# Ledger of designs, part 11: VH-VL binders against Probable septum site-determining protein MinC (minC)

Target 1, 220 residues: Probable septum site-determining protein MinC (minC), of Prochlorococcus marinus subsp. pastoris (q7v2x8)
Amino acid sequence: MKLILRGIANEFIKSFSFKNFEIDQNFFDKLITKEAPAAANLITENEKINSYELAKLKLILEKHFIKLSNIYSNNRETVLSGKSLKINSTFLKIKDLENQLPLDPSYLKKDILHKGTVRSGDRISSNGDLFIIGDVNPGAIISANNNVYVWGKLFGIAFAGKNGNKNASVASLYLNPLQLRICEIVAIGPKEKPKGQHPEIAILEDNKIIIKPYFLNQNL
Short names: E, the ipSAE of ESMFold2; O, the ipSAE of OpenDDE; V2, 0.75 times the mean of E and O plus 0.25 times the DockQ between their complexes.

## First folded at step 5 (VH-VL; framework fv_cosibelimab)

Design D3 (at its last look DockQ between E and O 0.24; V2 from the best seeds 0.00; counts 0 for: pae O 4.6 > 2)
Fold by OpenDDE, look of step 5:
Structure D3 (fold): chain C 220 residues (1-220), chain A 123 residues (1-123), chain B 112 residues (1-112)
Amino acid sequence: as target 1 above (220 residues)
Amino acid sequence: EVQLVQSGAEVKKPGSSVKVSCKASGGTFKSYAISWVRQAPGQGLEWMGGIIPIFGIANYAQKFQGRVTITADESTSTAYMELSSLRSEDTAVYYCAREGYYDTLTGYYFDYWGQGTLVTVSS
Amino acid sequence: NFMLTQPHSVSESPGKTVTISCTRSSGSIASNYVQWYQQRPGSAPTTVIYKNNQRPSGVPDRFSGSIDSSSNSASLTISGLKTEDEADYYCQSYDSSNQGWVFGGGTKLTVL
C-alpha cells in the first residue's frame, strides 16, 4: 500500500510504500518531512485492512497533524473499514488505482506563472499548475490541469483539475468566484460574501466542492 | 499519574461468562487503546485483544475470536472484557493495559497496567 | 505471523552483567519495535524498555535494549545486577500479519 502526503493546498509532497500495514520505524522515518504535510491519501491494492488498524493509522497521522483524507482500494472490506471511521473511502478497480498516484513530474513542468490582473474576457490555461499573482476579475476564465493559485482576489471563473485530477484545488487570498469547477463538479459562488478577507481553498470532498480556510500549519 | 483499576476476583462455573472492568483515571482515556492480557498460573503473558475507546472498535487475538468481547465506556473511562463459554483453562490473572504513545509518536507500548483480576473456573 | 523466543531462565551473580535474548521466528526484528517488561512475583508487569532501546522514567540506566538484525533478535542487558532485578522478563512486538501483540515466552532471571 502507498501513502500519499499532501500539503494544505493538496500539493504533492511525497509518497511512499509500506507492506502489510506495517507501521514500523521506516514508516515513521518516511512520514517525517520538512514540508509539513496536512493530508494523506491511502492507496491499497489487494490488501484487507480492518477498522482497528485504520483507526491506529488515523490517530498516528492526526498526532502528526496529518488528516487521513481518502482511502482508495480495490478491496471492499478495506473500503468498509474506512467508511466505518468516517473516512472518505472509495472502491476502485485496480486499473483505476493508478490514477490516484501523483502526477508525472513532467506534468508539473507545464506550470504557468502569471503576473498581473486577469481582466474580463481574458483566458489563461495551464497544463500544470496555474499561479496568478494578481486579481482575476469577473468575466475572466482561468483553468489548469492541476491546481489554481490566485495570489489576489478571485472574482472570475476558475477551473481546476481540467484533466480529471480529483486532488486539484483552487486557492486564493480572497475567494469569491463567479463559478468554480473542479473536474466535473461545479459550484456557484455566493452573490454576497463578507468583506473580511482570509485565504481559502476549494477542494473536492465526497464529490462536492468544499471551501475552507487556508491555514498554515501552526505546529511549524 | 495514570492508574488502571480493575474489578475484583471472580469464581465461575464452566460454561458461564465473566466480565472484567478496567477503570482509567489520572489521564485521557479516549485516544489510548486498552489491551487485555491474561496469564495462567505459572505461564507467560498472552494478548487477548484491545479497543480504541474513541472509535469503539476492537481487535482480537485469533484464539479468542467469537468468545471474547471488549467494550469501552468513554463517559466512565472504563474498558470491559467479557469472556464466554469459560473453561478450566481460562483460569488466569487478567490484566488491562494502556497502549501509550512514545514521546516522538513513533509507536505504542503498554505504559500502564491494571493490578490484575483473578478469574477461577472450577466445577 | 511470528513468535518470539526467549530462554526459559538465566542466572548471574550480583554486580555482573546479564543478557536476555528475544528471537523473532519470521520477518525482520527491525520491522516492529520491541518492548521489554519486568514482572516481579505477585505483581503486574512494568515496562523497562520500549522502542528497542528507550527507558521509561524511573528505570535505571543499568537496563538497556538492542536489536541485532543478523540474528533477528532483540536483547535486554542488565548491568550491575542487583537482587531486586530478580524477576520474569518478557519481550513484546506487534505482529502486523495477525494485527496483534506478541509476547515472548518469558525469561526467569535469578540473582545468585
Scores: ipSAE 0.020, ipTM 0.584, lowest interface PAE 4.6, mean pLDDT 88
Fold by ESMFold2, look of step 5:
Structure D3 (fold): chain C 220 residues (1-220), chain A 123 residues (1-123), chain B 112 residues (1-112)
Amino acid sequence: as target 1 above (220 residues)
Amino acid sequence: EVQLVQSGAEVKKPGSSVKVSCKASGGTFKSYAISWVRQAPGQGLEWMGGIIPIFGIANYAQKFQGRVTITADESTSTAYMELSSLRSEDTAVYYCAREGYYDTLTGYYFDYWGQGTLVTVSS
Amino acid sequence: NFMLTQPHSVSESPGKTVTISCTRSSGSIASNYVQWYQQRPGSAPTTVIYKNNQRPSGVPDRFSGSIDSSSNSASLTISGLKTEDEADYYCQSYDSSNQGWVFGGGTKLTVL
């Protein structure tokens, strides 16, 4: 059977046997906390699971701040067991179970550190934070699920919070992009040349992209 | 320290019922499954069933389905096993045991056992 | 629907090594974790091995566990036998098809 975690930086698929499973504790310890819990779908194929067994799994997952939100199975006893625990449970044939899996599974948050200039026509996309040690030229596109940090001049296009993270930011030593995007909010068109030599940070505030000088004392 | 304390020995006649208690102390009760295991004189261990107290959900071995009822009372941290239609073959020591964690996510072995309750069924 | 078969008894001298087998009748021994319990006369069982080869705190290093897929069995090995090791030993695993716990028949270890 498989768990699909939703609402975190990357969707996680863990295949396991109910009876002999181990979950990657390092991943969960870093990404899933009582302050940032995850939701999960359980997908089972040809497995008969009673309500006692599902209740034990539910308790184990909840200890790790994972809410078991949905069960999909081609076994009717398993579906009834899930419903008895007040878990949304759906009977699906084998073909339809396969459709519940991600088409392009990213399993882990992957920060990217890129050293060098990002040249026109290049694209870099991170499933976590993106760190550039260098310039981002016009015609380059960089994106991240979380924050974008450019230790250099940003002239191209930057897209932070690609997965919907409204707390994402774009920071650079010289913030002069062709386009900024944070989550679904876009700032386009010619930018005023930066007035000073200070690093700048772009954040989403009140559904607008706000550019501020980046000082040591500010919270991101 | 977690302790499981069971009720005292009982002598029963065939056809009657027995209800054995298992009181937990020194740890969390409601989120740990409590299993019942019996051992006839000179024989091995036999799993009867268990309960998850927070949900009140019990699971029974097929051999005992229909004769055994396992319940839990969160307010007293006590699990109960009731075996009905007693026969001489039901003479045994009855243990409760907690299904514990051995990793942060799993815990499906018996980490603490009660002292056992002798139930004697004689005509 | 599987059984765990153990030898009825084993004997060995103090200071030597004994191995107690636990053979699974159907399906793979590796499909479900194997636990081992020690039961001294007149006492409740205690865990000596869980998750095939792990020792609870306080269990001496001389207790070890393993599984062997070729013989479809688990083994409990006790080295440096002591008279205090004289006990009954039970293997245990989960039976997914019957949705319940299975114990082996037990092995009486005599230290002679």
Scores: ipSAE 0.394, ipTM 0.764, lowest interface PAE 3.2, mean pLDDT 83
ESMFold2 (binder alone), look of step 5: mean pLDDT 90; pTM 0.926

## First folded at step 7 (VH-VL; framework fv_cosibelimab)

Design E1 (at its last look DockQ between E and O 0.05; V2 from the best seeds 0.00; counts 0 for: pae E 3.4 > 2, placed apart)
Fold by ESMFold2-Fast, scan of step 8:
Structure E1 (fold): chain C 220 residues (1-220), chain A 119 residues (1-119), chain B 112 residues (1-112)
Amino acid sequence: as target 1 above (220 residues)
Amino acid sequence: EVQLVQSGAEVKKPGSSVKVSCKASGGTFSSYAISWVRQAPGQGLEWMGGIIPIFGIANYAQKFQGRVTITADESTSTAYMELSSLRSEDTAVYYCARESEWGDYFDSWGQGTLVTVSS
Amino acid sequence: NFMLTQPHSVSESPGKTVTISCTRSSGSIASNYVQWYQQRPGSAPTTVIYKNNQRPSGVPDRFSGSIDSSSNSASLTISGLKTEDEADYYCQSYDSSNQGWVFGGGTKLTVL
C-alpha cells in the first residue's frame, strides 16, 4: 500500500509505502512534512481492507487536517469499504494502479540499455540515461532524466532531461525526429532530412535546442 | 485520563441474549476505538470486536460473527456489546478496553462484567 | 491467521530475572507490534509494554520488551523480581490479514 500526500493546490508532497495497516505514533510522524499536506490518496493492490481499518486511517488523517480524498484499489471489497465511508473509491487493475503514482524520477527505471527496434506505439522511459541499439520508429516515444543515445535512426519523439536537467542531450546516428524535447523546451523536427548518416547531437543552449555534429570526447 | 465503568454481573439462561455496557468518563469518547475482550474462568483473553463511535463502524472477530453486536451512544459516552444465542461456554468475564489515541495498544480497561450462563 | 504461543508458566525467586517468550506461528513476528499485559488475580489487565519495547508512564524500567526475528518471537523480561510481579502475562499483536487483535495463551508467573 502507498499513501500519496498532496498540498492545497494538489501538488505532490510525499509518498510512503506501508505493509501493516497500523495507526500509531510512528505513522503520525510520517505524515509530518516540511510543507503541510491537505489531502491524501490511498493506493492498494490486492489487499482486502475493511471499513473499520479505513475509518481508523480517515480519523488519523482528519486529526492532522488531511482529507482522505481518493482510494484506488484492485480489490472490489476495499472499494466498497471506501464508498461506505463516503470516500471517492475506484477499482483499477494492477497495471492502471501504477498510473496513479506521481511522476517522481525515483519511480522510474534507472539507466536502460534497449536492444532492438522501438516500434510505433512503444514507450521507453529511464530515470538515468537511455541507450538504444536500434531504430526508433515514427510513433514511438523515448525519454530519460539525463541523456538519450540512439545507436540507430531516430524518427520518433525523444525527451531528454525530463526532470529539469538542462545539460541533457539527444544523440543519434541519424537524427530526424518528429519532435525533440529537452526539459521544457520543444523543437519540431527539421523540414530537411540529414543528407548523410552522420552522428548528431541535440543540446539546450540559450533556451533553444541546437543540433550539431557529434565528435568523440564531446559531451560524453 | 479516561475511566471505563462497566455494568454489573448477570446470570442468563441458554438461548437468551446479554447486553453489557461500558461508560467512558474523564476523556474524549467518540474518536477512540473501544474493543471487547472476554475471559472464561481460568482461561486466556479473547478479542471479540471493536467500534469507532464517531463513524458508527464496528469490526468483529470471525468466531463471533453473527452472534455479537457492538454499538455506541456518543451522547452518553457508552459502548455496548450484545451477545445472542448464549451457551454455557459463553460464561466469562467480559472487558471493554480503549485503544490508545493512535490505536496501537489498549491504554485503559474496564473492571470487567461477569456473565454466567446456566439453566 | 496466526497464533501466539507462550509458556504456560514460569517461576523464579525474588531479585532474579525472568523472560517470557511469545512465538508467532506464521508470518514474521516483526510484521506487527507486540504488546504485553499484566493481569493480577481478580483484576483487569494493565499494559506493561507496548510497541515491542515501550513502557507506559508508571511502569518501572525493570520491565523490558524485545523482538527476535531468528526465533520469530517477542520476549518480556522482568529484572529484580518482586512478589507483586506475580501475575498472568499476555502478549498481543495485530493480524493484518484478518484485521483483528490476537492474544497469546498467557503465562502464569510465580514468584517465591
Scores: ipSAE 0.478, ipTM 0.744, lowest interface PAE 1.9, mean pLDDT 85
Fold by OpenDDE, look of step 7:
Structure E1 (fold): chain C 220 residues (1-220), chain A 119 residues (1-119), chain B 112 residues (1-112)
Amino acid sequence: as target 1 above (220 residues)
Amino acid sequence: EVQLVQSGAEVKKPGSSVKVSCKASGGTFSSYAISWVRQAPGQGLEWMGGIIPIFGIANYAQKFQGRVTITADESTSTAYMELSSLRSEDTAVYYCARESEWGDYFDSWGQGTLVTVSS
Amino acid sequence: NFMLTQPHSVSESPGKTVTISCTRSSGSIASNYVQWYQQRPGSAPTTVIYKNNQRPSGVPDRFSGSIDSSSNSASLTISGLKTEDEADYYCQSYDSSNQGWVFGGGTKLTVL
């Protein structure tokens, strides 16, 4: 199952994956966020969760200003459990669970400036441009309707041009993403990249993602 | 600081039922889970079950399933533990305990209620 | 399901250091937090350690907790032992499988 946290005041998303609803020591620590207040969605696949366990989760989350807003599950008992707690709970087939958007795009800001490292499991999405001052680690996902700028190392997944903007780009001081997506075009980065660090930009040319050095104006 | 005050000692006959109360004061009640733990004379602590008052949802140790009922009254900030079909082995001090904010530990305890089951 | 096993009793002189162990029978001791409760004679238990190694306010720093994954056990260590430390100590952990709290059998600490 997955717990997806979204800050109400920002577009920061933190995603947690866990099995059998076993909350371990690290789980609680991971839930601690400065992004509160926040909303959480629970997505479960082939997992039966009783009302007590959900209640515990709900209680803990609410105490930390996190609202358990939605439960999506292909297990009817889980859905019923959620409903019993007055949580918006929806039964979905597995196929639909996979396609379920974790967050309402209406909450996204037009432009986002994020300062700090984007860690594994973290997601940041912008309805405009996305600026990251810091590294984007493997397992992190960043996206924007327009351009993605990473003033650091990009090792995660970056998606520019969410709305079909073919002029969208992904730029970074060190561009080594696990995956790049611009509009509908996807590119997988090489496992090994030269050690030299210089700014690069990924753009679409001829319906292909190309990466080129990003040079400063020589007159500067 | 939250205080948990339990009802007084009980003397019961085998086969009867006992209901112990635990009133919370000095803090919020509904948003903290309350657990019940008993301790037979000279024995260790044994968890019986718990309740989340705000949701009215309880869980029980398997050993006591069907024989214990835990309830809560939010209006009075009081939790209850009812144990039926009492046996001599049920003679114990019964404690209520409040779970912490994260449910990590029991951060507050009642003073205990002695329940004596004797013929 | 798992059990927590503690020694029945430990004893030590004032000023010394004592360690009480709590061994989990199945599953990893690191899967769930371990708590320690102190119970003096005729009194209700009180928390001395939570989340493996955290002290509640009011608990002296003489009390410390640790986890050892290799032995699948938790330990309560009391340094600078005082007479007031004489009590029963219980370890506790949550069993996610049974959705319930599990206590160790308790350890009687005698200060000589």
Scores: ipSAE 0.712, ipTM 0.901, lowest interface PAE 0.7, mean pLDDT 89
Fold by ESMFold2, look of step 7:
Order: C-alpha cells, then sequence, then structure tokens
Structure E1 (fold): chain C 220 residues (1-220), chain A 119 residues (1-119), chain B 112 residues (1-112)
C-alpha cells in the first residue's frame, strides 16, 4: 500500500510505500520535518484494514502535522473502516487506483517566494532558492537547498545549501541572524550588530562563513 | 518517561467479571495506543487487545472477542480492561503497556495485576 | 495466522555468546518486524530489540537481533554473557491477517 503526501504550504508530492503500518520511522521523520504541513491519501488494494489500524495511522500522521484526507481501496471493509473515522473513503477497482498515483512521486516545487514576516515558531524550507519579502524574526527557521534571500531584517536562523551546495549564500538587507548555516558549516550570530545599513551576503570561502557587503552587479 | 500504575490484585469467582485499571503519569496518555497483555502462572505473554484513547477506538484479539472490553478515560489518564465470564484458566497477571509513537513495540509497562479465579 | 516458536530453555557460561531463535510457522518472517523482550522474575517485560535489529536507549550493544529468511526465523544474540542476563526472553511480531500481536512461547536463559 501507498501513502501520497501533498504539501499544504509547499507544492510537493511524495509517495511512501509501506507494509502493515510498519513505516520506516527515520525516513518518515526526516521528510515530515522538512515538508510539513501536508495532506495524505492512503491507497490500498486488497488489504483488509480495520478502524483501529487506520486510527493508529491517523494519530501518527496528525502528530506530524499531516491530515489523512482520503482513502482509496479495493477492499470494502477498509472503506467502511475509513468512513467510521469520518475520513473520505472511496471504493475503486484495482485499475482505477492507478489514477490516484502522481506521475512524479518525488515532484517538489524548487523555488519559494514568501511575502510577509516569518514569525517566531514558523519554518519555511525550499528545495531551491528561498526569497523572503519581509522580516525573519527570532525563533523562525528558514532553509533552502540553494540560496536564501531576505528582503528585510534577518534575526532568526538561516540555512543555505542544505543538500551540500557549497556555492550557496545567505543575503539580507540587515544580516543579524541567531545562527547561520551554509552547507555543513555553522556560524553563531555575531557578538555585535551590523555596523552599516546596507545589504550583506554570507558565503563560504576556505571552509569558513564570510560576510561581506552585497553589491548588485555582474562582477561579484 | 511515562509510568503506568495498575490497580491491585483481585480474587474472583468463576462466571464473574473483573475490571483492571491502568493510570498513566509523567508522560502523554491520550495520543498513544495502550495494550493489555496477560501471563498465566509459569506461562508466556498473550496479547488481549488495545485502545487509542484520543479516538476511543479499541481492537481485540480474536480469542477474547466478546469477553473483553477495553476503555479509556482521558480526563483521568486511565485505561481499563474488563474480562467477563471468568474461568479458572483466566488466572494470570494482567499488564497494561503503552505502544511506541509508531505503534511498533511496547515502550512502557505497568507493574501487573494478579487476578485469581477460584471457587 | 501464525505462531512464533522458541526453544524452551538455553544455557551458557558467563563471557560466552548465546543465540535464541524465533521461528514463524506460516508466512514470511520478513513480512513483519520482530521485537524481543526480556523479563526478569517478578518484573514486567522490557524491550531489548525492536524492528528486527534496533536497540532502545540504554540497552548494551552486546544485545543484537537478526532475521534469516531461509530458516524463516529471527534470532536474539547476547554476547559477553553476564549473570544479570538470566531471564525469560520473548519474541513478538504483528499478525496482519488476525490484526493483532503474537508472542513467542518464551525462552528461559540460564547463566551457568
Amino acid sequence: as target 1 above (220 residues)
Amino acid sequence: EVQLVQSGAEVKKPGSSVKVSCKASGGTFSSYAISWVRQAPGQGLEWMGGIIPIFGIANYAQKFQGRVTITADESTSTAYMELSSLRSEDTAVYYCARESEWGDYFDSWGQGTLVTVSS
Amino acid sequence: NFMLTQPHSVSESPGKTVTISCTRSSGSIASNYVQWYQQRPGSAPTTVIYKNNQRPSGVPDRFSGSIDSSSNSASLTISGLKTEDEADYYCQSYDSSNQGWVFGGGTKLTVL
């Protein structure tokens, strides 16, 4: 059977195959942490699943900010179990179950543009570049596989190049983060505030995070 | 770490019922499955059933279907197992256990409740 | 449905290695994860292995678990055997067809 996750905040689709509700905790925990919140569809074939088993799955998903939205099954008893939990549940022939699978089970939107302040407790993660038009408050965490650009004040935690891209950078109009990460290198926020009121950029040079003025031209 | 404290030992006559309680403290109750396992003297472990307190949904081993009722009270963080139509073969230590977050093993056990069924 | 069969007892000297088997009667042992529980006399069980070969925090690395598809069995191995390892050991797995948990019959480990 398969669990198809679709992001609520980010456009992603991810397929997880599992057997008898013995989901790989390390794999699932890693993905939920990166791409929550999400909605999930459960797709089964002949598997008979009772309401207790579905309730266990629903509980695990809800603890990780995933809503079990739909069940599609070729087993009538599984459909009835889903309905008893007030989950949208549909009986389908095996051939029609294929229509519920995504064409690309790993498709994720790469770049994200976010307009507004990222508040304490918020987390935004991009599979490409991340652009923020607004401030990033203390207690907020933003991350990207590539670059992070903050058109505003950066006070929280920023993580660029999280998939190993050493050419990644973090830039903001006021670069004052609690923590700055580029690839595997971590820097704790500076002891003193930025002295200038101009954009700065953080990059990796010689395995160290270096902060310099951000000059908008082609010869950087 | 959650602690599970069970009710005290009971002596029952054949044909009667017993209700064992299991109170959770020091941890989360409602969002973890609670299972009941028994062990007759000198014998092995036998799963009886379980409940997910936040949903109020129980599941029972087929052997005990119709004789066992498992319930939970979220306000007191207490699960209950009631076994009816008692026989001498039901003499056992009854354990409650909390399942892990993934429901793949029992990560905390109560101290056990001895139920003796005798004439 | 299936049964999990364990030897009734095993014994071994301190410092040596003991292996306790758990054989599944029908269907594949690999279909569902196997857990192992230790129970000392007068005490509730505690987990020593889950998901075939994982140790909970605090369980020493001399406890290990494995699966063998050819014999359709799981094994608990205790190396560097200590007197405190003397206990009953139970394997456990989920029975998807009966939608419930199954325990093995238990193995009494005696440390000579």
Scores: ipSAE 0.430, ipTM 0.794, lowest interface PAE 3.2, mean pLDDT 85
ESMFold2 (binder alone), look of step 7: mean pLDDT 92; pTM 0.939
ESMFold2, look of step 9: ipSAE 0.399; ipTM 0.778
ESMFold2 (binder alone), look of step 9: mean pLDDT 92; pTM 0.938
OpenDDE, look of step 9: ipSAE 0.264; ipTM 0.668

Design E2 (at its last look DockQ between E and O 0.25; V2 from the best seeds 0.00; counts 0 for: pae E 4.1 > 2)
Fold by OpenDDE, look of step 7:
Structure E2 (fold): chain C 220 residues (1-220), chain A 119 residues (1-119), chain B 112 residues (1-112)
Amino acid sequence: as target 1 above (220 residues)
Amino acid sequence: EVQLVQSGAEVKKPGSSVKVSCKASGGTFSSYAISWVRQAPGQGLEWMGGIIPTFGIANYAQKFQGRVTITADESTSTAYMELSSLRSEDTAVYYCARESYWLDYFDSWGQGTLVTVSS
Amino acid sequence: NFMLTQPHSVSESPGKTVTISCTRSSGSIASNYVQWYQQRPGSAPTTVIYKNNQRPSGVPDRFSGSIDSSSNSASLTISGLKTEDEADYYCQSYDSSNQGWVFGGGTKLTVL
């Protein structure tokens, strides 16, 4: 199962994967987020969760200022358990569970400035520009309606131009993403990147993603 | 600090039922679970079951399943444990305890209720 | 499911250090937190250690807890033993499979 945390004040998403409740209890300690208050969605696949366990989870989350907002499961009993706790619970087929990876556009911030490393499992999405001061590690996903700026190393997945802005760009001090997406165009980064570090910018030209060095104006 | 006050000692015949109460004084059971633990004379602690009063959801140890019923009344901040088909082996001090989910321990205990089952 | 096994009794002189073990029969001891409860004669249990090694307020730092994954056991250590420490001690852990709490058999600590 997966627990997806979304900050209420921003569009930061943190994802946690675990098989069942026989997890290291330290897992729950990791739920403490600076993004509190937050909302959480539980996604379960082929797993039966009873009301007691869900209730416990709900209470733990609430103690950490996290609201268990939604449960998505292909197990009917799990859904019923959720409903019994007045949690919005939805039965989905397995093929549809993957689509419930929360892109809830409900957060109003146009531009987001994030300071710090974006780690694996983290997702940050902006309805405007996204500024990252730090590294974006592999397994992290960052996206923006407009431009993505990473003032660090970009190793994760970056998606610019979510709303179809063909002028959207992805820029980084060190651009080595696993994948780049600008609008509908996707590019996979090379497996080997030169050791030299210099700023680069990815843009869309002729429906292709091109990467160029980003040079400062020499006249400045 | 929340105190748990249990009902008084009980003497019961075999085959009968006993219902023990546990009332929170100075607080409520909200956001906590209440567990019941018994201890036979000279023996160790044995978990019987618990309840999340907020949701009215109880769980039971397999040993007692079908014979124990745990309930709670939030309005009175009282939890109840009813044990049926009593046997001499059920003679024990029964404790209620408040469970903190985020700390994962019983942070408050009742004073215990002695239940004696004798013919 | 699993059981927690404790020694029946331990004894030690005041001022000394004593350790009580709690061994889990199956599954990893690290899978769930271990608690320790102290029970003096005629009284309800009280928590001395939670989450393996945390002390509640009011519990002296003479009490400490640890986990040993290699032996699949938890340990309660009491240093600077005092007469007031004479009690029964129980370890506890949650069984996720049975969705219930499991107590050890208890250890009687005698302060000589």
Scores: ipSAE 0.179, ipTM 0.634, lowest interface PAE 2.5, mean pLDDT 88
Fold by ESMFold2, look of step 7:
Structure E2 (fold): chain C 220 residues (1-220), chain A 119 residues (1-119), chain B 112 residues (1-112)
Amino acid sequence: as target 1 above (220 residues)
Amino acid sequence: EVQLVQSGAEVKKPGSSVKVSCKASGGTFSSYAISWVRQAPGQGLEWMGGIIPTFGIANYAQKFQGRVTITADESTSTAYMELSSLRSEDTAVYYCARESYWLDYFDSWGQGTLVTVSS
Amino acid sequence: NFMLTQPHSVSESPGKTVTISCTRSSGSIASNYVQWYQQRPGSAPTTVIYKNNQRPSGVPDRFSGSIDSSSNSASLTISGLKTEDEADYYCQSYDSSNQGWVFGGGTKLTVL
């Protein structure tokens, strides 16, 4: 069976035997956090799994901040078990299970470059710097251990320095977030829209978040 | 480290029921499974079933299906095992144990509850 | 639908090595991890081996576990045997067909 993670920059397919399930703690602790949980789809083929066994898997995934959102299986007991746990569960024949796999696997990277809009309900978490080429809509959450750069409009929630890096910053072409967080310091988004279209950067200075003009020398 | 404390010994007549409690302290209760294992005098360990308190979902060994009911109360961090239609062969020490899903073993055991079934 | 068969008893002298076998009756021993539990008289069991060959914190490294596909069995090996090792030992594995846990019959280890 296969587990497909969603809502992180590096989606992947994990093949495993259900009964010997293991999760690489080093992989998940760096990308998926309490502040940036992920969603997952489970695809099973010829596996009879009762609700108790699925509940065990759900608990293991929750310890890694992964929500099991969908189950696709060619086994009716497995589908019924998923439904009993209030997980969207769909019976599919083996041919149709293949259509639920991503075309290309993504692998974990320290720094993340994301091209496109981050939409409401989506989240991206980086173990290093996070670069967004696009907008971050209201209801989206982006986070990084270090810096966050948004080459676009930032309306959602941004969290830089989540590993305790007080030198972390949040920069965007239009800095209008619902919430900014740098390390342990939180600022609620500005009541006024930015005047003019110029880059701004948020940093920690004297234990407060300060917003300044940002001059993008040799940055993306 | 979690501590599991079970209810005291019971003496029962054949045909009656017994309900053994298992209270957890010093750790998380609802995010783990609690299993029940019995041991007849001079005999080995026998898994009876378990419960995941977070979901209220129990699983039973086939031998005990229909006679055993396993429940949990999250507000008191207590699991229960009820065995009905008792027979003399149900005389045993009944253990609760916490199942470690991450490490694949029972990582904490209660002290055991002796249930004696005699006429 | 499988059983785990252990010898009823084993004995050995202090300082020597003892091996306790756990043979799976059907299906491969490698299909599911094997755990080993130690139980002293009047006490609840404690884990000495999990995932075939891993030791919980606090278990001496003279305890080791292995599996052998040829004999379809798991083994608990205790080297440098001490009188404190005298106990009953149980292997355990998950039975996928019955969707539940199975214990071996237990082995009484006597240290003479």
Scores: ipSAE 0.321, ipTM 0.713, lowest interface PAE 4.1, mean pLDDT 82
ESMFold2 (binder alone), look of step 7: mean pLDDT 90; pTM 0.928

